# Ledger of designs, part 6: VH-VL binders against q9c950r261to396

Target 1, 136 residues: q9c950r261to396
Amino acid sequence: VPTFEDVKEVTIRRSKLAKWLMEPFFEELIVGCFVRVGIGRSKSGPIYRLCWVKNVDATDPDKTYKLENKTTHKYLNVVWGNETSAARWQMAMISDGHPLEEEYRQWIREVERTNGRMPTKQDISEKKEAIQRTNS
Key: E = the ipSAE of ESMFold2; O = the ipSAE of OpenDDE; V2 = 0.75 times the mean of E and O plus 0.25 times the DockQ between their complexes.

## First folded at step 1 (VH-VL)

Design e4 (framework fv_ixekizumab)
Fold by ESMFold2-Fast, scan of step 1:
Structure e4 (fold): chain C 136 residues (1-136), chain A 124 residues (1-124), chain B 112 residues (1-112)
Amino acid sequence: as target 1 above (136 residues)
Amino acid sequence: QVQLVQSGAEVKKPGSSVKVSCKASGYTFSSYAIHWVRQAPGQGLEWMGVIIPIYGTADYNQRFKGRVTITADESTSTAYMELSSLRSEDTAVYYCARDTYYDFWSGYEGFDYWGQGTLVTVSS
Amino acid sequence: DIVMTQTPLSLSVTPGQPASISCRSSQSLLYSDGKTYLHWYLQKPGQSPQLLIYEVSNRFSGVPDRFSGSGSGTDFTLKISRVEAEDVGVYYCMQSTQLPYTFGQGTKLEIK
């Protein structure tokens, strides 16, 4: 089971998605990472969930939207729990903040409840390394 | 597909408590908020509160402060509304309703699906 | 709390004629995300409320084109271009811009 610290280090913020959007390594880097998806609002502010990035969906070139100061038709197919929860999201809905431990705990609980698949420690370590190389 | 099924009618004595259930099916329970709305006979709709199952957090209409508790059991996809210290004025139909949040696949916010309602009668 | 006021409280309409219901809020319903969270519900006799219009002007799935919503800020209108017998019931506006969520007092639509 990856730790909260492990998940935090492979969670990609919206500003990084916008920065890397046009790079040739974008899909290879982002797939297998986590993103913090804005799913709604409450009296205390926006509500997020931690989702695992399954793939980048660029199949609809006519469905464009703004991401920061760029325009894109790329979406993220993400999983929260198991494959039945897979959903396509605009990267504009991704948080630019760090994940919270409660969001990590809710993700663990949902994966367990749905008998979903946990990412491996090796997969997480490889993603950490790739992200760090890109940020250097 | 999406359904919210509530528990049956209840007759309660003043001063007692009632716990109404709302069983959800056809969607990922923890992804949506569940609201509770009541309607006294011949009256309009009154919002009571909401539970956000993903966080286990609830918010309440202050008019029911200290008397209402809303909970959720993710393992059974069931939300509950418990109202204590019942008075005759609490006689009403109680509804649960799903709040879809604005998200990419739903595309809107609002109470899109409602339970069938539970009549709670408070009588001596 | 945001107070929602509907007018009229009741109206009787001949089948095929239009109907209009107004809803006013004590504060602007524009939220910080740029959206206005005003919704319209219909409660048919003996039934649960059902969503008609969400976020001012969007028809919920399966709602006929004869229903339309409009407005901004504090003033909103629900219009039925051609009233049918199945439209009888009580119409409610609701705001979900801030907690507590609040409903208008309802407008009863009857067929003459």
Scores: ipSAE 0.007, ipTM 0.552, lowest interface PAE 8.7, mean pLDDT 86

Design e5 (framework fv_ixekizumab)
Fold by ESMFold2-Fast, scan of step 1:
Structure e5 (fold): chain C 136 residues (1-136), chain A 124 residues (1-124), chain B 112 residues (1-112)
Amino acid sequence: as target 1 above (136 residues)
Amino acid sequence: QVQLVQSGAEVKKPGSSVKVSCKASGGTFSSYAIHWVRQAPGQGLEWMGVINPIFGTADYNQRFKGRVTITADESTSTAYMELSSLRSEDTAVYYCARVDEYGSGSYYDAFDIWGQGTLVTVSS
Amino acid sequence: DIVMTQTPLSLSVTPGQPASISCRSSQSLLHSSGKTYLHWYLQKPGQSPQLLIYEVSNRFSGVPDRFSGSGSGTDFTLKISRVEAEDVGVYYCMQSIELPYTFGQGTKLEIK
């Protein structure tokens, strides 16, 4: 099971998604990483789900939205638990904050509840290296 | 093209429960968030809760917590809203409405398609 | 809960004249994504509500261009440039940034 620190290191913030959006490596880099998806807000503040990126969905060029100063029709298909939880999200809805340990615990519980796939330690290590190389 | 069709009007006794259905046709049912909104006669709109079939979780307006249960059956593309311990103040038209999460990419979006409404009358 | 306040509660308009409805929220509806989650609905007599404007200023499919929305933060306006008989009904604003989602109390539009 990946640790909270492992997941935190491969969680991509909205500003990085915007920065890398037009790069030829974008989809390859982002698939298999985590994003923090805003799904609502309570009186205690925003509600987030820590989701695994399955793929980039660019199939509908007519459905554009703004991501910072760029316009895009790219969406992220993410899962929270297993394949049946796959949902399409605008990258504009991705948090620019760090994940919280409570969100990591909720993600673990949901993957277990739904018999979902866990990233391997090797997958996480490779993503950490790829992200680090891109940031350098 | 997506359409939401609700069950027919009901008359219930105080203290009983009612279960209203909302059947979706067209599109991918699991891609919708289904919200429930009620309207007492001559009054405004009041949000009751939502079910997201993708995450399998429901969220409720605290006013109804403990009395309302929202569920979904993907095999029949039908969402349900059950309200228990009925009071005369629960007499209202109950609407289901959708947010197309795949279309909008966001839970926060507007209710683009509404059911026709179900009148629930609570009287003795 | 976020409180939504509409003014006026009712207005009567001569056909062809403009109408303006205000909606104020007790808290900002601006999301960290830069989007503002304020929407307008019309409920015609005996019908379900129907979406007019989403995210402040975007007309929903099939909505005539005489309808426009504007505003930011906590102060929003729905305008009808030339009111027609089919525009009769109750207009509601709604916020969807915070649970529970809340509606304004409604503005009844009547034709003189």
Scores: ipSAE 0.022, ipTM 0.676, lowest interface PAE 6.3, mean pLDDT 87

Design e6 (framework fv_ixekizumab; at its last look DockQ between E and O 0.72; V2 from the best seeds 0.00; counts 0 for: pae E 5.3 > 2)
Fold by ESMFold2, look of step 2:
Structure e6 (fold): chain C 136 residues (1-136), chain A 122 residues (1-122), chain B 112 residues (1-112)
Amino acid sequence: as target 1 above (136 residues)
Amino acid sequence: QVQLVQSGAEVKKPGSSVKVSCKASGGTFSNYAIHWVRQAPGQGLEWMGVIIPIFDTADYNQRFKGRVTITADESTSTAYMELSSLRSEDTAVYYCARGGEWLDYYYYMDVWGQGTLVTVSS
Amino acid sequence: DIVMTQTPLSLSVTPGQPASISCRSSQSLLHSDGKTYLHWYLQKPGQSPQLLIYKVSNRFSGVPDRFSGSGSGTDFTLKISRVEAEDVGVYYCMQSIQYPYTFGQGTKLEIK
């Protein structure tokens, strides 16, 4: 079971998604990483959920949007719990902040509740290395 | 085309509860945020709360002081709103509404159910 | 809670003439993400509300181009360039910058 620190190291922020958006390695790198998806607002500010990226969906070219100062039709399919909860999201709705430990615990509880799939520690180690290579 | 179909009108006594259903068709229920909005006779709109089935998360207008429970059943594509400890001022039409397409579905409502009249009288 | 105040509360318009509805919020609806969470709905007689404009100025799909929205901060306006008979109903503004989401009191538009 990956720890919060394991997951945090492979959680991708919006600014990084925008930086890598047009790179040939984008989809291969992002699949299997985590993102924080905005799910609403409270009096205390935006509410996020930590989700696992299943794939990049670019099949609807007429659904364009702005991501930072770029225009794209790429969407993230992310999973909360198991595959029955998979949903497609604009990257513009991904947080540019770091995950919170409570968000990680919520993710773990939902995966356990739904008997969902999660990455192994080895999967995360490989993603961490891939991220580090793209930063150098 | 997404449609929301609500359960039929209810007549209730003060102090009882009501559970209104909202069945979605045409789209994928797991991608919805389902809001509940009510409208007392001759009055404006009042937001009651929202459920986000993907994240198993509900949030409520605190005016109802814990009298509202919003749930969802993904297997039947149905959301429910239960209002307890009913009072005569709870007489209203209750609407369910889906949030906006994809990214915006937590912030505004684009598809509305037909409404369910709940009458509370002794 | 954020209070949304609409003016006028009712208006009567000759077909083909313009109409304008104001909405003021008790605090800014501009979020730190740069977006403004102000929306407009129409409830025609005997119908459920329907979305007209989202995030200040974006017309929802199928909404005629005679409807337009504008504004910033706390002051917003819905305009109808040429009122038609089918535009009769009650118009509501709504904020979604924070829970609870709140609506204006409504503006009843009638044809004279």
Scores: ipSAE 0.125, ipTM 0.699, lowest interface PAE 5.3, mean pLDDT 87
Fold by OpenDDE, look of step 2:
Structure e6 (fold): chain C 136 residues (1-136), chain A 122 residues (1-122), chain B 112 residues (1-112)
Amino acid sequence: as target 1 above (136 residues)
Amino acid sequence: QVQLVQSGAEVKKPGSSVKVSCKASGGTFSNYAIHWVRQAPGQGLEWMGVIIPIFDTADYNQRFKGRVTITADESTSTAYMELSSLRSEDTAVYYCARGGEWLDYYYYMDVWGQGTLVTVSS
Amino acid sequence: DIVMTQTPLSLSVTPGQPASISCRSSQSLLHSDGKTYLHWYLQKPGQSPQLLIYKVSNRFSGVPDRFSGSGSGTDFTLKISRVEAEDVGVYYCMQSIQYPYTFGQGTKLEIK
C-alpha cells in the first residue's frame, strides 16, 4: 500500500493541470496520478475526494469549459474505489490544495472495500520520476 | 430522456419509518447526485439531503437530526430516502431530483421525480 | 444555514405584462471559483418543480426567453417580460453554494 507521502507526491493540483493541459506529455503523465475532486460544499468548507486518474477523456469536443484562463474539452476519468466505477470530471473541479491524510485513509478504505486496484510502490516511483522529468 | 420515477404513496403511523425509492432511467446514474426535497401541504420546498452514488457518500440537512438516511444502488440506478421516527409534520410530498452531471460542474436540480406523498396519521 | 428571502410572496399579473421577483440571500452566493450559485425553479399547479434558471442568468433547456435572471452577491431577480397563462405557479430561488441547500419561501404568480 502506498504511503500518504507517496500519494501526496503524485497528487496533481489544479494549477499544475492547467499548466500541463496543452503539453504533449499531459495525457500520458496524468495517468496514475491522484487528484482531489470537489464533490460538495458544507458549512465547514469544501468536500473533496482523493481519486486515482485513469485517463484523460477528450471524446466530447463540443463540451468545453474553462480551466483558469484556458478553454478545454479534456476531462479526467478518475477512480474512487474500483476502476469499473470510473467517472468523468472537469479539471476545474480539482483542488489546488494538498491532499489530507484523512482523504488518503478514506481512499484506501474504499479501494480495499471494493477490491480496487492499489498502485504498487513501483507504480508510484515511476510516476514520481516522470513528474520530476517534466519539472526539469 | 432522463427520468426519475419514484415509489407510490405511503400512509404511515407516527413513530414508524418510510422508505421512498427513486429510479433513474435514460442516463448514467454514477455521474449524478440525487437530492431529496420535500414539500408539506401548502408549504415551500425543503432540502433534505443528497447522495453521490459513485462515492457512496451522503450529506443531510441537520434539521432532521439524523432521522434521514439516503442510500443508492448503482446496479439498479435507484436511490432511496428513509425517514424514521415519523411524525405528523412529516406529512409531505417527497421529491427526488437529479443534480447536474458533476463533470459539467452543475450544482442545481435539472430533473425531478413525480413526487411521493407520505401521510403520517394516527 | 443560508436564508433565502423572496419578495413578493404573491403577485397577480395581467397577461402580457411583466413580472419581477426578488431573492435575497443572507450571505454572498459568489464562490471563490467565480461562479454564483443561485437558481430559480417553477412549480406549476399539481406538478413537480422544474428548473428555470441556473447560476443567476442561464436559462435551462426549453425555457422561453421571456424569462431572465440577474443579480450578484446577495441580491437576485427573476423577470418575466410578458407573463403568459402557462407561467402560473410558485417560483423558488435556491442557493447551492453550500449544504444545506436552501430555498426561498416561494412566490405565487397568478393571472388577473
Scores: ipSAE 0.382, ipTM 0.834, lowest interface PAE 1.5, mean pLDDT 93
Fold by ESMFold2-Fast, scan of step 1:
Formats: sequence, structure tokens, C-alpha cells
Structure e6 (fold): chain C 136 residues (1-136), chain A 122 residues (1-122), chain B 112 residues (1-112)
Amino acid sequence: as target 1 above (136 residues)
Amino acid sequence: QVQLVQSGAEVKKPGSSVKVSCKASGGTFSNYAIHWVRQAPGQGLEWMGVIIPIFDTADYNQRFKGRVTITADESTSTAYMELSSLRSEDTAVYYCARGGEWLDYYYYMDVWGQGTLVTVSS
Amino acid sequence: DIVMTQTPLSLSVTPGQPASISCRSSQSLLHSDGKTYLHWYLQKPGQSPQLLIYKVSNRFSGVPDRFSGSGSGTDFTLKISRVEAEDVGVYYCMQSIQYPYTFGQGTKLEIK
């Protein structure tokens, strides 16, 4: 089971999504990473869930939205729990903050509850290396 | 307080399909999970599946072999359960039930609909 | 699938006396997060199920304190300290540690 630090290091923040949006490596880099999806707000502030990125959905060029200072029709299909289904989200709804340990614990619970596939430490290490090469 | 109001009783022929609705009244349902549970006459409870509308995801009990489909329409705060290829053993009361605001505790069901009787007979 | 087994399947209790219902799971319901995903429901005659106890021992809002839950791992108990006429119905335990969620076969509590 990957540790919280393992998952944290392959969680992509909104500012990085905006930065890499137009790069040719974007989809290959982001797929298999985690994002912190904003699912709503409580009186205490925004509510986030850690999700795995299944793929990038650019199938509808008419459905554009603003991401930081750019405009895009690219969405993320994200998985919360079981990878057999995915929800389409605007990258504008992705947090620019670091994941919380409670969100990591909740993600572990949901993968196990839904009989989802748990990524290996090797899968995470390979993704971390790819991210580091891009940031170097 | 939120109530779940289900559609009325139905009588169906073997081989047909039925679609039961579950409308959340008095509150928002998009940030909750909606479960479907059935109960054949004089029998116990059987979990059929769940939808998490905010993630547009549904998971099912494999015992229904792809015959069950759960959907949600957030604009009308209504969840649906469709069961196809009906057989006499599908005669049961079908319940929808709510779990977990913002998915914090969707692992138990705190608000239940009144139930919908579906009778399958030739 | 996780199998939930309740005993007894039925019991008759004189009002004011205690009642005890057992529930056993085919595998542990304790998650690595330290929480145990075992819950109890009551279905009164002609009514929908209602939540009584969640995560082993927590009473749901409005549930009288005469109801208590206990247990760990694979062995759980629901106790009613003084049974009242309104407690008549079928009691179900449920596990939610893993899909599919599964219920025990039910325990019918009668007064008479």
C-alpha cells in the first residue's frame, strides 16, 4: 500500500495543470497521477477528495472553461475508489493545496471498499520520477 | 429535513423492465450517496447498488448480472433504479436510502424511502 | 461476499425484560483505519428499515439509550435493556467494509 508521502509526491496541483496544459507530454504525464478534486463547500470551507486520473477528455471542443489565465476544453476523468467508472471534472475545480492525511486515509478506504485496484509503490515511484524530470 | 419519495407500485410481465424513481424532497441530494435495497415478500434485505451523483459513478451487486442500472438527475434531485429481464423472483419491495453528506459516512443509510412494490407475474 | 449470520432468528420477550441479538461475519469488519463497519437496523411491521446503531456502538439520533451495540472483529451483539411494545419488528445487522454490502438474515422480535 503506498504511503501518504508517496501519494502526496504524485498529486498534481492546479497551477501545474495550468502550466503543462499545452505541452505535448501533458496527457502522458498526468494520467496515473492524483488530483485533489473540489466537490463542494461547507461552512468550514471547500471539501476535497483525492482522485486518480484515468484519462484526459478533450472530446467536446464547444465546452470550454477558464483555467487560471488560459481557456481549455480539456477535462479530467477521475476515479474515486473503483477504476471501472470515472467522473468528468474541470481542472479549475482542482485544489492548488497539498493533500491532507485524512484525505489519503479516505482514499485507501474507498479503494478497498469498492474492490478497486491499489497502485504499487513501483507505479508511484515511476510516476514521481517522470514528474521530477519535468520540474528539473 | 430530507425525505425520499418513491414512485408507485407496478405490475410487470416476465422479460420486461421496470424503472423506479426516488426523489429527494426538502434538501439537496447531489452531495450524498443513494443506495438501492430490495426485499422479497417475507424475506430479508438485499443490497443492489449505490450511486454517488457528484462523481456520476454507480457500483452494483454482481448477483444481478448486469440487469440493474442506477442513475441520477441532479436537476430534479431524483435517483432511478432500472431492473431489466424481469423474472418472478424479482417480485419485491424496492427501497432507496441515503448515506453520507459529502461522502463522509455513506457506508450506512440514515434516511429511507417508503418503498415501491414491484410484482412480476404472467 | 461477506456473509452475515444472525442468531436467534426469532425471539419472544415479555415487556420490561432484556433481549440480546448476535451477529457474526465471515471475515473481520475492522478496517486498517481502526474503524469497524457494522451497523444495526430495525424494520417495524409495514415500515421501511430505520437505522439504530452505526459502527458497532454509536446510537443514531433519536434512538433510545436502552439500545446498545458492542463487539469486535467478527462477533457483534445488539442489546435492548428493557424491551417495550414499540420495539417489535425485524432487526438486521449490515456490513459496509466492502462491496457488496450484505445484511444478516434478520431476527424477529415479538411481544407475547
Scores: ipSAE 0.745, ipTM 0.910, lowest interface PAE 1.2, mean pLDDT 91
ESMFold2 (binder alone), look of step 2: mean pLDDT 90; pTM 0.940

Design e7 (framework fv_ixekizumab; at its last look DockQ between E and O 0.11; V2 from the best seeds 0.00; counts 0 for: pae E 4.5 > 2, placed apart)
Fold by OpenDDE, look of step 2:
Structure e7 (fold): chain C 136 residues (1-136), chain A 122 residues (1-122), chain B 112 residues (1-112)
Amino acid sequence: as target 1 above (136 residues)
Amino acid sequence: QVQLVQSGAEVKKPGSSVKVSCKASGGSFSSYAIHWVRQAPGQGLEWMGVIIPYFGTADYNQRFKGRVTITADESTSTAYMELSSLRSEDTAVYYCARDLGYSYGEDYFDYWGQGTLVTVSS
Amino acid sequence: DIVMTQTPLSLSVTPGQPASISCRSSQSLVHSDGKTYLHWYLQKPGQSPQLLIYEVSNRFSGVPDRFSGSGSGTDFTLKISRVEAEDVGVYYCMQGIDLPYTFGQGTKLEIK
């Protein structure tokens, strides 16, 4: 099971998504990363779920939206529990903040509950390296 | 075409519970929010709660003081609203409505069910 | 809760004449994302509500251009340039910026 720190390092925030959006490496790099998906509002603020990114979904060119200062029709297919059930999410709904440990715990519990695929340490390591190469 | 089809009218006694269903078709279900809104006879619209089926997370109008339970079954693309401890004031038409807001950033109700009349009388 | 106040509560209009409905919110409906979460619905007699305008001024699919929405902050207006018989019903404004979502009281539009 990947640690919270491991997951944190491969969690991509909204501003980074916007930055990479049009890069040729984006769709490949984002797979296997994590994002904080906005799922609503509470009196105390927005609520997020930490999700694993399955792939980029650009199958609906007519459904565009603003991500920061860019227009896009790219969405993320994200996975909370089991990848057999992925959800399409607008990247504008992704948090620009860091994940919380409680969100990580919730994700772990859901993956276990649904017999989902848990990323291996090798998966995380490779993703970290890929991200670092991009930032260089 | 997206459709929301609700269960039929209900007649209930005070103190009992009612569970209304809302089946979605013609579009995605899991990542969209399903809201419940009711309307008492001759009155306006009152928001009851919302669920995102994919996450199973629901939020409620606190005015119902925990009497409302919203659930969803992704396998059947059906959302449910259960209202317990029914009272005469709960007599109303109950609507489900779809919101693309969470996944698409569009927090409005673009499709509505046909409504379910729930009558509470002794 | 955010209170939505509509005026008038009823409106009788001669066909072909314009109509205007006001909606005021007790708090700003402008979100940090730059959007204003004010929407208008029409409930025709015996039917479910239907979306007319979303985010203040955007007409939903199939909505005639006779309908227009405007406003900012806490003050919003729905206008019908030329009222038709099919426009009869109850109009509701709704805020979607904060839970619980709340509606205006509704404005009943009738034809003279």
Scores: ipSAE 0.508, ipTM 0.850, lowest interface PAE 1.1, mean pLDDT 93
Fold by ESMFold2, look of step 3:
Structure e7 (fold): chain C 136 residues (1-136), chain A 122 residues (1-122), chain B 112 residues (1-112)
Amino acid sequence: as target 1 above (136 residues)
Amino acid sequence: QVQLVQSGAEVKKPGSSVKVSCKASGGSFSSYAIHWVRQAPGQGLEWMGVIIPYFGTADYNQRFKGRVTITADESTSTAYMELSSLRSEDTAVYYCARDLGYSYGEDYFDYWGQGTLVTVSS
Amino acid sequence: DIVMTQTPLSLSVTPGQPASISCRSSQSLVHSDGKTYLHWYLQKPGQSPQLLIYEVSNRFSGVPDRFSGSGSGTDFTLKISRVEAEDVGVYYCMQGIDLPYTFGQGTKLEIK
């Protein structure tokens, strides 16, 4: 089971998504990473979920939006728990902040509750290396 | 650079309504929460409510609930605050302000609009 | 609603002197996530409020290091080490832990 630090190191912030948006490696790099999705607000503050990126959806070229200073029609399909939670998000809703340990624990609990899948530590290690090469 | 530009000053009669706009430029409008804060002349700041444009969901300070409606149009990057059944005590400068909450996990207002003076007089 | 109480309500300061503003909340601003949701804003004459300090002690981008914040729980302080003419305005503390967000009544800082 990957640790909080393992997941944190492969959680991609919105500024990075915007930076890499048009690179040929974008989809290959981002799939299998985590993103921190803003899902609403409670009385006690903003609510975020750590979600696992399953694919990039660019199939509707008419559904454009602004991501930072760019216009795109690329969306992220992400999972929280198991595949029945699959949902499509604008990358504009991805946090530019770092994940919190409680958000990681919520992700673990939801995967367990739904009998979902997790990346292996090897999967995480490979993504970490890919991210590091891209940041060079 | 992120900017919030509000509509111009208005003079209204009691019992009417006012709708103030707040257009965001720079960054991504859908990833912000937009708050409304007012300031009566010579007085302090009073939080009115918040909207999350992507969801279209709003929360209100209960003292204004029923008279205030906050909406957003993602396609134009514009939030709106409408205050109905205006009274003389609603004379104030109305500000919109950005909360980074969904982008950065913070609960503070980093950018403010220039303010819109609404004067309610007979 | 959480009541925020500032003292003093008014300050007259000779340029170059330090200034200190106190803010007290009617309940703890410490959230279960470990953060303390206390923020400071400055409203200069004729301007919109601007963020100075967030989460007790973090200076916002572009805020001079003569501004500092401290405190815990329910008792907080904003300090200006050497007041300058550009620091004139009204200072507000705000809690961001529970809706509705609430502000202190403000502290007006003037140069004498």
Scores: ipSAE 0.163, ipTM 0.735, lowest interface PAE 4.5, mean pLDDT 88
Fold by ESMFold2-Fast, scan of step 1:
Structure e7 (fold): chain C 136 residues (1-136), chain A 122 residues (1-122), chain B 112 residues (1-112)
Amino acid sequence: as target 1 above (136 residues)
Amino acid sequence: QVQLVQSGAEVKKPGSSVKVSCKASGGSFSSYAIHWVRQAPGQGLEWMGVIIPYFGTADYNQRFKGRVTITADESTSTAYMELSSLRSEDTAVYYCARDLGYSYGEDYFDYWGQGTLVTVSS
Amino acid sequence: DIVMTQTPLSLSVTPGQPASISCRSSQSLVHSDGKTYLHWYLQKPGQSPQLLIYEVSNRFSGVPDRFSGSGSGTDFTLKISRVEAEDVGVYYCMQGIDLPYTFGQGTKLEIK
């Protein structure tokens, strides 16, 4: 089971998505990473889920939105639990904050509940190295 | 086009429970959040709660917390709102309404069901 | 909870004349994302509510251009430039910034 620190190191914030958006390596880099998606609010503030990125969805070039100072038609298909089920998400709605331990624990429980695929330590190490190379 | 079709009117006794259904068609059910809003006769609108079917996550207006349960069945594209310990003050038309899914903070209720009248009387 | 207050609670308008409805919130509806989460709904007699205006000033699909929304922070206005018979009903403002979402008391629009 990957640790919270493992998952945190391959969780991509919105500002990084915007930075890498136009790069030729974007899809290859972000697929297999995690993003923090907002799913509602409480009086304590926003509620997030830690999701795995299955693929980039750029199939509808007419459906554009702003991501920081850029315009894009790229969306993320994100997975909560089992990778056979995905939800389409605007990158503008991804958190620019770091994941919380409770979000990590909820993610573990959901993957187990749905018999989803748990990332290996090697999967995470490879993604961490790719991210570090890209940051320069 | 997008449609939300709700179950029919119900008459219930005080202390019982009611479960109202909302079947969605036209578009991807898992891409939306479904809200429940009620309206007592001649009164205004009151938000009860929401479910995001894909995440199985529900949130409630605290005045109903402990009495209301919102669920969804993705295989039938149907959301449910169950209200327990019914009182005469719960007599109202109950609406489901669609929100365009997973955006943080939720934007607006773009399409509404036709409403379900629940009458609580002894 | 955020309290939404509408004025007037009812108004009667001669066909072709303008109408104006005000909505005030007890707290700012401006989000850090730059959007203002105030929306307007119309409930025609015997029907479900329908979305008219979202995020202060954006007309929902199919809504006639005689409807317009404006405002900022805590004070908002819905205007109808020329009221028609089909505009009869109860108008509600709603805040969507914080749970629980709350509605104004409603403004009943009648034709003279």
Scores: ipSAE 0.202, ipTM 0.732, lowest interface PAE 3.8, mean pLDDT 87
ESMFold2, look of step 2: ipSAE 0.022; ipTM 0.634
ESMFold2 (binder alone), look of step 2: mean pLDDT 90; pTM 0.937
ESMFold2 (binder alone), look of step 3: mean pLDDT 90; pTM 0.934
OpenDDE, look of step 3: ipSAE 0.492; ipTM 0.848

